VH-VL binders against q9h9l3. Designs and how they scored, part 125

Target 1, 176 residues: q9h9l3
Amino acid sequence: PRKMVAIDCEMVGTGPKGHVSSLARCSIVNYNGDVLYDEYILPPCHIVDYRTRWSGIRKQHMVNATPFKIARGQILKILTGKIVVGHAIHNDFKALQYFHPKSLTRDTSHIPPLNRKADCPENATMSLKHLTKKLLNRDIQVGKSGHSSVEDAQATMELYKLVEVEWEEHLARNPP
Below, E stands for the ipSAE of ESMFold2; O stands for the ipSAE of OpenDDE; V2 stands for 0.75 times the mean of E and O plus 0.25 times the DockQ between their complexes.

## First folded at step 7 (VH-VL)

Design T7 (framework fv_sotevtamab)
Fold by ESMFold2-Fast, scan of step 7:
Structure T7 (fold): chain C 176 residues (1-176), chain A 120 residues (1-120), chain B 112 residues (1-112)
Amino acid sequence: as target 1 above (176 residues)
Amino acid sequence: QVQLVQSGAEVKKPGATVKISCKVSGYTFTSYYMHWVQQAPGKGLEWMGRIDPYDGETKYAEKFQGRVTITADTSTDTAYMELSSLRSEDTAVYYCAKDYSYGSEAFDIWGQGTLVTVSS
Amino acid sequence: DIVMTQSPDSLAVSLGERATINCKSSQSLLWSSNNENYLAWYQQKPGQPPKLLIYYASTRESGVPDRFSGSGSGTDFTLTISSLQAEDVAVYYCQQYYDTPTFGQGTKLEQL
């Protein structure tokens, strides 16, 4: 009955020495992996460090990027009332300056059954790249040119589907 | 095949200006910063400055600020470094170098170097 | 500017033996946001440009032999050659890219 989406954000460095993480791209996919939203986002502050090795963001992407305030409104409209899946999703919500209810949040970096399927310690925080390789036999985040947030959001949804039935039953018995 | 090819050796008088070229092949010129590094004979490496060929943004080391000018010609995939008011201590090999990742200042591909001798 | 200091200035090592070169920065090169150290190592042979060996303190550049390894965090870094080969005779430089790039003074590695 409740719709489910997966999200992945890319951040760039702003503020002193680029220490502040500011939203620069957001991708949202539906349950089947179809793209619902994928936009480059212009931070309100000067970008000190593009963090391109990880973010894939370059100056060219910022030229026609959607201003943060507008993008945030669009994104929140998609997320509100839905189950939102992400990996280390607290970082995405922080960058969006958004609170999503814990009862509707699914973090694939903190699902013990998922780690168990990957032959990893249940309480370890495993990277998206590692879990995707182990469980889906797929390499993501390859090369030196940065990550694709669409690819990451799609992988995150597929990982959650592997444990969805078990984990939703657990949450019904142990509400957050 | 990624390659940076620099112009040939120069001999200059004190007070002169030198302009060195660095021609790029094998990658997209506007996708990485181009840096310039000085190495005096028998000595270490000193970063001079860089350019982002995408928009022409430059940043220079304080020691060279006011004497160095770095430019890029995207029509010929060539970066240039111009050093003015030459003095004997500017005698050095000058390298162009591509950053390892866009905006990171570690250098994975280097030109062969250009020897500039400043002598009266 | 961040000052980079290498030790020793020179060392001689026999073929097949371990070589260790140290690099110290005047301030931490560890970026807390991504937990990476912004430190690179280069090899330079006479008449040649420097060659990138290691970046992010411990990541080996493609094509670099696995006998080369980098370690350390914060202000103290080490380049190790596990078994010296004749072609490894060169000057080695550390470089920080946490701020405006600065290089160490270099360590000359000679065959004993």
Scores: ipSAE 0.306, ipTM 0.762, lowest interface PAE 3.8, mean pLDDT 92

Design T8 (framework fv_sotevtamab)
Fold by ESMFold2-Fast, scan of step 7:
Structure T8 (fold): chain C 176 residues (1-176), chain A 120 residues (1-120), chain B 112 residues (1-112)
Amino acid sequence: as target 1 above (176 residues)
Amino acid sequence: QVQLVQSGAEVKKPGATVKISCKVSGYTFTSYYMHWVQQAPGKGLEWMGRIDPYDGETKYAEKFQGRVTITADTSTDTAYMELSSLRSEDTAVYYCAKDYSYGSEAFDIWGQGTLVTVSS
Amino acid sequence: DIVMTQSPDSLAVSLGERATINCKSSQSLLYSSNNENYLAWYQQKPGQPPKLLIYYASERESGVPDRFSGSGSGTDFTLTISSLQAEDVAVYYCQQYYDTPTFGQGTKLEQL
């Protein structure tokens, strides 16, 4: 079977009034939760809003950050041909300006069996924080200092592993 | 305990310049923006501008652009707001305020305020 | 600039009764990237600086009593005090931080 990785990205605000989301950090972990990639990424546009409450990013992180074009190439080399797990993963792919095949994409915000295990409506979109607390009994994204994309990617992989067997069987019978 | 302590009241003549200080304690000064907010007597709150003490980057409200200068001294953990060409309508309490999260412009800790009176 | 309008300008509420203050923005304060409303509520007593009560429209600041709650989304927001205490007599301000910060004109809450 194909190798599986989990990804989580942090975005900062660029463009007018900081309302455009630009990639500023990316973390990728393997099936066991080991870090394959974790870099701060310098957007090509001026950063207006660091969104530190969520991103954890400050100006100091940008000093030696990898330029977007270079980081994108590194990230895509890791993702290509693998099953990629994420939470609301379309946001990560949008920030990367990348298309990943739907057949190799697993979005833990849209897996009905996962919501069912968490005692949530199957068609609701639940936050990563909520699902992680309900199913793994762990608190992530704590405090006002921003999220750890490594922590989020690791939690996302662990959540997927709870439903992996049944969901892969479902996808084999009902290809996307 | 996180505190912002401002300098004392000032009385100025029209055309003068005032410089108010705001000394921080209880947190890392360079980890949050420092903002300045004006409140005229019996009136509401108006944002004047802010500084990032990490690198000294400033941003000012359009109304005060050209008259306000905000600075920071990282050796003394003190922010300053200087307002020039004072007018009678600048009579107000001036507050320094820390953002609750780096670069987010809501304010969790405020100084006690400094009354500036501008009169002839 | 985004204009913030509060209603009412003042209200009087008896101890133990519910107080409701409204705030309207001229533009949506909902940020699509994180699905958060960039709205804060402050309490100001005479001779004191404002005190942060609520941020992101509904998140209560540490140390703020449970009787204070914020609700709403987009352009219409509400601050509710479920059971007024004497210490709650103050002026309340909403503030947007979606763009350059702007405050509502304030609502004066008095005890009946």
Scores: ipSAE 0.181, ipTM 0.725, lowest interface PAE 4.9, mean pLDDT 92

Design T9 (framework fv_sotevtamab)
Fold by ESMFold2-Fast, scan of step 7:
Structure T9 (fold): chain C 176 residues (1-176), chain A 120 residues (1-120), chain B 112 residues (1-112)
Amino acid sequence: as target 1 above (176 residues)
Amino acid sequence: QVQLVQSGAEVKKPGATVKISCKVSGYTFTSYYMHWVQQAPGKGLEWMGRIDPYDGETKYAEKFQGRVTITADTSTDTAYMELSSLRSEDTAVYYCAKDYSYGSEAFDIWGQGTLVTVSS
Amino acid sequence: DIVMTQSPDSLAVSLGERATINCKSSQSLLYSSNNENYLAWYQQKPGQPPKLLIYYASTRESGVPDRFSGSGSGTDFTLTISSLQAEDVAVYYCQQYWDTPTFGQGTKLEQL
């Protein structure tokens, strides 16, 4: 059996008009929801838009933030060789400038049985907030202060656990 | 209660300088940008600039660059907008406004406005 | 900079009827990565500052009545008041915050 972790990243806007998404926080939890990593991360480029409504990030969080190069090394050490669960996880991997093997990646935004349990179209991309409310009867990402990446990573792991047996069996018979 | 209270109306001669204050209460002053917006008759609402009270970082609209100065005093929770070399076209109501989310440029709370009249 | 154009310049609507105000931007305000439009709507009554009604094109600000709704994406946006009340007589402004903020010229809503 492989170890399994869930990840959620927060991005801020850098580059022209702040339209480039740069990593600014990363949270990783284990199978039981315990925090393995949670750090604010300083992008190498000037932050144009903190996107605080979603990211929860402010200038104060950047003062003692871990530089991107160092944070990336720490994060990849945790992810390598493990099954990594995320929601729309390609965005997190892009922000990390990292390739994780498809065979070890689980994206809760693209698991048809999970959508089916939530009474949603099987091939639609549903938000983490919607799936968590429907299947766990839990409200996440509440208020205007931004999202908690720890809360999001924990919810993502719990959602995956609802379909884990069924989905792992599917993947064994239909390898990516 | 969140409130922005601005200084009173001003009458100035062409060439003068005006400085308007905006005192905040009901929220942490350093947690949101403070913006300034001009409402001139016939020209509509026009964004002038903003300050981040946390570190004093400012950004100004090109039209006002060189004439406008925005400052913040964290000891009194007060933002200021100073406009120099006044012309008759600067006759307007000036508003301070809080961004709805840190670093965003949409505005949820506004001051009552300050009328500045520039006349000879 | 981005130019915001509202239509009509003025509109007269009877109490209880629907009012529709349009706003067009010279550039797309849609950020594809988060699927949000960087557009706000304000209400301004004589002698008062503008009041935020809607942000991200369709998100209603707290305390704003359900009869106000925003719609649209990209370059074309609409503010709808489903059933006009007397207190809704005001000037309405759209504003983009995709780039340096710019406002539409305003639409004066009058009771017919």
Scores: ipSAE 0.008, ipTM 0.615, lowest interface PAE 8.2, mean pLDDT 90

Design W1 (framework fv_unasnemab; at its last look DockQ between E and O 0.74; V2 from the best seeds 0.00; counts 0 for: pae E 5.3 > 2)
Fold by ESMFold2-Fast, scan of step 7:
Structure W1 (fold): chain C 176 residues (1-176), chain A 122 residues (1-122), chain B 107 residues (1-107)
Amino acid sequence: as target 1 above (176 residues)
Amino acid sequence: EVQLVESGGGLVQPGRSLRLSCTASGFTFSDHYMDWVRQAPGKGLEWVAEIRNKFNSYTTYYAESVKGRFTISRDDSKSIVYLQMNSLRTEDTALYYCARDEFSGSYYFDYWGKGTTVTVSS
Amino acid sequence: DIQMTQSPSSVSASVGDRVTITCRASQGISSYLNWYQQKPGKAPKLLIYDASSLQSGVPSRFSGSGSGTDFTLTISSLQPEDFASYFCQQANSFPYTFGGGTKVEME
């Protein structure tokens, strides 16, 4: 089905000692991996820790970043009514302060057939990096300059496509 | 409402140049891929060129028949897509449509302008 | 290039008739096929996208089906405003290519 998108978000640390995760970038790709959305997002709270090694976010990216409330509206317009694919996607939805219906949500960190293809225990939570290397023979999240949420969203869509037919049939028989 | 308005067509001699413009309104222009599609008198549709949005690096694609002669470009600040046509041939005579390429779920032209006529003859 | 063969090139029909138009791709295009309607002197109008999805505002008498290489546009009960030309278009790969068109005209 082409009414399917993949999402990946980057978070920065806000609140006491930077322990709260706040949305600072969101990337959304279509079924073919074309980028529908990729914006830096300004959290409503002061950024304490950019978490640059993982997020790739630097202070310069915040200068012209889209305010959270506006970005959230833009993102939700894209996601609403679509099948949304992500990896550990609960964290992305939490950062967006958004509820997406379970029937339209696909989490590649919790798809047993995908783990099986990767020779991993079916109920283990495997990292996106590991599954992408094992199943697509590609290295993502390389180096120390931070992750690319575009690259991660694209890898997530490609991983889902490997099990799409099997998993959609499973969900039709076993609605979440 | 979404509107696309083409301009810049006219009568030119072979070997000359024309620049077509398409002014968009009623939507966030910078989010969309934009295309040119032409139709020779009494003939079918022929896709000419596409320019992608900023998120996809303004990547451009061309039909083989126009590659090297035509250049598609855009100005997001003005909501205009352009088609620079060089080394025009009589075979380029057509009505030129500007079209919006919706690419969120699949690729399709959901809005078209009325077209601008290009006639290449001596 | 992917060749799109559209059939028939023309069809004569009466109001109330069921009309079917076919489109065949020279190689697999999954479901990346769109259908457009064009009336004389007018720009094309999107009817169906992604092989079978009805565009908002298009009457339910129009439907699309198929995947891979063989596709069909069906008008279940032809209305006076449906006399027009119809074109299929593949969006699987560049260059995008259109079928030759089908003219639906009055008997």
Scores: ipSAE 0.565, ipTM 0.847, lowest interface PAE 2.1, mean pLDDT 92
Fold by OpenDDE, look of step 8:
Structure W1 (fold): chain C 176 residues (1-176), chain A 122 residues (1-122), chain B 107 residues (1-107)
Amino acid sequence: as target 1 above (176 residues)
Amino acid sequence: EVQLVESGGGLVQPGRSLRLSCTASGFTFSDHYMDWVRQAPGKGLEWVAEIRNKFNSYTTYYAESVKGRFTISRDDSKSIVYLQMNSLRTEDTALYYCARDEFSGSYYFDYWGKGTTVTVSS
Amino acid sequence: DIQMTQSPSSVSASVGDRVTITCRASQGISSYLNWYQQKPGKAPKLLIYDASSLQSGVPSRFSGSGSGTDFTLTISSLQPEDFASYFCQQANSFPYTFGGGTKVEME
């Protein structure tokens, strides 16, 4: 139960017309919200679009950014053997070019009891911002500086904790 | 091999100051929380202070008995954690341990130094 | 502050004996409980973390159990090198606090 971590990644655009999403920042927090990892990451390919209004990533952040291969190794070391919590987490894993076991993955964008608590349709995909406001009475992703991956990871963990007992029981009865 | 080596202990009079150092090696110092724990002669263990890492804004925590008198700090470039002790009291007499705090899931002190002795006496 | 009450304060035992040490927290600390061994003139050594997780390199004769407020350290078969003091420590909230210790002595 405590061997859980929450992850949130920010991506920039690479490749033709910047349509490829490349990892540019990764934040990982433990069950208590303490930050285990928070680094800017340098993609292997040229950045075409920083997507700053959403990602919060600027060119200056890439000056001393950790090379992708190195960062990936560091991140995987943290994630290995843990239950990993995230919101729409498949996007994060894709950017990491890594796939965590499904049995050890928790996606807060696909937890019906969480939506129910928020008075949302159980099968709807709600945003992290909306769920955080409804259930934690907290505003995230505000302002014009882009998202904070640390803030988002912490919010994700807090949301999951609201339904942890119920959801873990459900998964035990219905393993993925 | 992980090593923690404390230094700076000694004999001082009440009201004086002393600065302890703990030099770390064998691991990525900057990734870990560091703590000081003390043990008075023939007594049990008492947590003194914690300083967190760069990811957690180097936040510090103190035992009530030392709050306002002791300051924990760190230099990641040198792999050293410090304990500045001001306004020392006789009850501060103890062996002071430096300890590495692992916090990936749970919080525990997995490595300890050999300690440095602080004696406060008139 | 969370008070940690450790018992017994001392115990006399022989090699091969089963030894049990208990630690009670004044309030719930979930599983944020660690056990340390300390020999005379030496620094504490981590034995168990998170109430029941055995630290790497620690013999399997050591085990921890419990959650909430009541915790137990068990040495299934005491060995000569196990005569030492043992301390519990809660890491649930600041300030971190230790139990009073248990000295395991040779009978």
Scores: ipSAE 0.852, ipTM 0.929, lowest interface PAE 0.6, mean pLDDT 96
Fold by ESMFold2, look of step 8:
Structure W1 (fold): chain C 176 residues (1-176), chain A 122 residues (1-122), chain B 107 residues (1-107)
Amino acid sequence: as target 1 above (176 residues)
Amino acid sequence: EVQLVESGGGLVQPGRSLRLSCTASGFTFSDHYMDWVRQAPGKGLEWVAEIRNKFNSYTTYYAESVKGRFTISRDDSKSIVYLQMNSLRTEDTALYYCARDEFSGSYYFDYWGKGTTVTVSS
Amino acid sequence: DIQMTQSPSSVSASVGDRVTITCRASQGISSYLNWYQQKPGKAPKLLIYDASSLQSGVPSRFSGSGSGTDFTLTISSLQPEDFASYFCQQANSFPYTFGGGTKVEME
């Protein structure tokens, strides 16, 4: 399908000792980087650890946040039937409690041609920050306020575009 | 059923102002970009302005011919998009269409109103 | 600004004819090209988006092709309701720009 979106999520800690990752923000952008969705999401469980240094999530963000069940329905409606691009995207799907078809999933943390462009080993797992700096000459995730899921989703889409033609042809010849 | 209804057109003298409104129904207005497109009598189509949605900071864009004179705005609670037209000129005479912009994977105007006529003459 | 040049400016045709309209962009616009139909006194109606995708409810006799700078709209067998003006429009860059139009007329 020609329609693509990129997704990035921020998680907070719930459950015993805050070790369970629960969805607290989700951003979705289209092929051109326009924002289709960006909401703070209230987990159904008590938040034990906001993980603010990485997530950027603070208590005030939860005051008017969309309940998880409602947000999940909104997000899945956007994702259904589309090619979904993300970075380490399995974590985002896990937090969404969602299965997306493997044939419609693109993970910029595991695309060998993208690593090759960055002069990295083809099978290495590279961070979004590293790839963005090296291939787009941009600094993301700067400062102490945590990550921006909008910024990260936009960067992820731009990275995928660098290898889109090559990788889509590869996947057509080698269906997952 | 998607509907777009423009209003506020009329006959005005050069240098005066008009405010156009477009009332939308039948879709989630706050999700969409909204545009104004105009058509001078017997002429082709000219894009005028666009306003984006909340998630894209309500960013506005204008054709050079109207920049600084026209202001596009929206009220998502009322499902209305506005075009404030100041310092009108005779070349602004046209039928003004409100259009819904579909932005998911491509950009196109999938629904148009019937338009409202603006005539600028002395 | 990206100029959109349509050709021809008018065409005389009969019911059943194959009609081809071309649109050329002054710069590459990938596949961000839309086609609209407009009948006198009516608003434009979307026919084709993304160069070749048929809008829901549009008859399959309409088709679009092209990428880059050169695009075509084809009506495979002209029907009485197809006598109208047709406009291409690029959506690659602001300002969005329209072609000058092609009037399809009865011979």
Scores: ipSAE 0.158, ipTM 0.731, lowest interface PAE 5.3, mean pLDDT 91
ESMFold2 (binder alone), look of step 8: mean pLDDT 95; pTM 0.956

Design W10 (framework fv_unasnemab)
Fold by ESMFold2-Fast, scan of step 7:
Structure W10 (fold): chain C 176 residues (1-176), chain A 122 residues (1-122), chain B 107 residues (1-107)
Amino acid sequence: as target 1 above (176 residues)
Amino acid sequence: EVQLVESGGGLVQPGRSLRLSCTASGFEFSDHYMDWVRQAPGKGLEWVAEIRNKFNSYTTYYAESVKGRFTISRDDSKSIVYLQMNSLRTEDTALYYCARDEYSGSYYFDYWGKGTTVTVSS
Amino acid sequence: DIQMTQSPSSVSASVGDRVTITCRASQGISSYLNWYQQKPGKAPKLLIYDASSLQSGVPSRFSGSGSGTDFTLTISSLQPEDFASYFCQQANSFPYTFGGGTKVEME
C-alpha cells in the first residue's frame, strides 16, 4: 500500500450566531484503519454552538483540548506528502486552514465510480452514511449524540479502497 | 537521535520469571507501536509481541509460543515498554530486541535496540 | 500462520557482484513485506519496507520488488560492508513472521 491516510474532522460554530465552522476534533487513520491521530481541538475563538447532534462535541471535551495552532502542526506533519482521503474533504481542509495538493487528494463525495456502485447519480454528492450503508452494509453516525470522526475516517478509507485501483488508473491518465 | 535500550536479561532456571524493559528516547514514544523480537543463538528472528499506542487502545498481540506466559505492557510517562516473561522454558533462550513499529508507513521496524540476553538453563 | 520461505540460505559472492535474494509467502501479503540486514553481533537494520520502498540512509544499490507472494531483494553491486545476513518479514497479519535468513559471505 501507498502512503495513504483518511481524515475526518468535527467542527463547532464560532463567530456571529455560530455561523463560522471551527475545527474541534480531527481523526486520521492509516490504510488499514489504524488510528494515527485523534484529538479534541480548542478553537482560538469562543464556541457559540457545539453542534453536538452532528459533531459529538460537548463542553467537557474542550477542557484540556489541544490548542488549534499546535494541533494544526501535528496534523499537517501527518498529511504532508501523503495521499489524503476524505468525504467532502474541502470542509476539513478549510477548517485546518490548509491547502493539500489536488494530485494527492481523494474525495469520496466526488468519485463517479463510487456513486455508480451505490446506484446513485454519478455526479451527485452523496452522504458518507448513505454510501457506507449501500456499499459496506454498515450503519454509521447512529443516534443523536453526534458522529465519531474515527468511525467516519475508517468508513471513508474502506469506501475508497472499493474503487482505488480504477480511480488511481483514471487519475494517472487524467491528472487533476 | 532515536535510541532504544533494553535491560533485565540474565540467566534463569526453567519455570522462573524475568521482566525485560526497553527505555526509548529521541521521539514521541506514545505515538508508536512497540514490539519485542527475539533471536536464539545462531538462529533467525522470531517476532514475540506487540503493544499498540493509546489511539489504538493499547491492544496487545502475541506469538502462539509465548501466549499465556508473556505479557507486554508500556508506561508512556516514562517511555518504557516491558516484557514480563513467566514460566520460562529452555527454548525461550535468546537475545531479545525491542523495536519501534512505524505503522504510519506500512508496519515496519525502523529502529531496534542492541538487545538483552536471556538464558534459560538448569 | 504465514510461512516465509527465503532462498538461498547462503551465498558466496565477491565485491561488485549482483546478489539476489528471494522470499515467498505461503499466502498473499499484498506489499506488506520488509527486508532487514544484520551484521554479526549487531541488531537488524531496516533496508526496504512495503516491498519496494528504500529506507532513508540506505544506499541505492539495494532495491526490493514483488507483491502478493513472491518478493526479491537485489544488491546491484556488492560492497565490502554488505557481507551480512538478510531477512524478509511479513507485516500483513499476526503473528508477524520472518524468513529463515540469507547469509551473504565473501568468496
Scores: ipSAE 0.612, ipTM 0.871, lowest interface PAE 2.1, mean pLDDT 92

Design W11 (framework fv_unasnemab)
Fold by ESMFold2-Fast, scan of step 7:
Structure W11 (fold): chain C 176 residues (1-176), chain A 122 residues (1-122), chain B 107 residues (1-107)
Amino acid sequence: as target 1 above (176 residues)
Amino acid sequence: EVQLVESGGGLVQPGRSLRLSCTASGFTFSDHYMDWVRQAPGKGLEWVAEIRNKFNSYTTYYAESVKGRFTISRDDSKSIVYLQMNSLRTEDTALYYCARDYYSGSYYFDYWGKGTTVTVSS
Amino acid sequence: DIQMTQSPSSVSASVGDRVTITCRASQGISSYLNWYQQKPGKAPKLLIYDASSLQSGVPSRFSGSGSGTDFTLTISSLQPEDFASYFCQQANSFPYTFGGGTKVEME
């Protein structure tokens, strides 16, 4: 049975000099791009830097945001036992303080066939924006108001679907 | 206990309108996609329409045979999904089921109502 | 539209028999295939979703397999309550489409 979701998280800066990345929004979509989860999340620590240009998070979004502990429980309930697709997904898992099995993780920033289709070096780490433009002819992360984690999760799933058959076969023969 | 109860069926003449309702209970209605599936007498199942949840902007989808004539809608405050049927044709005669669509990584109708009968005849 | 071809249209079987029903999609549908049971005068009941996942409360004698275009539903040891019609359904793309059904009848 094929159970697969894509995730994208937005982080804000907490801790000294705002250098700690804390979860402030999470979006999860299913295989067809339907939204399963999309919530603003309140970090347990004081927000030093909203990183709005990238995160799209503003102080207003924190007023009724779901507390981290509750949001984490909801998110993990969706992710557990599923194949989870993301772009540079280790950052998302770190912000969630969560370990997802490597055998069920798909990182579109580290799939050589995907880079090959985009005419990029197979072992380079390409941005989600670049791969989406090259392979889906779609501009994402446009403007100064920040990124849409829903848009990013949807693009990530669509990118993975381009190499799904080839990559699943590779992973079956070369388990992580 | 999950329960879906359809109502609004009846005998109607071709070209007229009818509105079906499905009242849901026993679950968080607003989280689910809702569908209508029909079955003509002695025939198989035919999917009619789907309405998504608020999270997916209440997006609607229709079978080509009903597109432009039927409208699916919902009222989350009352836990009701509706099917407004306009310009009814004899081939719309069927038992109409309301079904709950599960969408967490998969799509399937895990609960169905008993159905409401629509007969379009002159 | 994706056409679902189901076979056989009917099968005569006895309690304890192994029954296999097949479903073929006109194009690839990954694992987005569900199986339903319907008894006369009753609403359909979900048995299997996502090709091979057994719905909660459904007996383990029911199993599903397949991916892409070819799928099977197996009843390993038919019980009296299993005499019913069975339908496959693809959920890969709109419109959702159902197979023509298989009637499992007492021999």
Scores: ipSAE 0.006, ipTM 0.566, lowest interface PAE 10.8, mean pLDDT 89

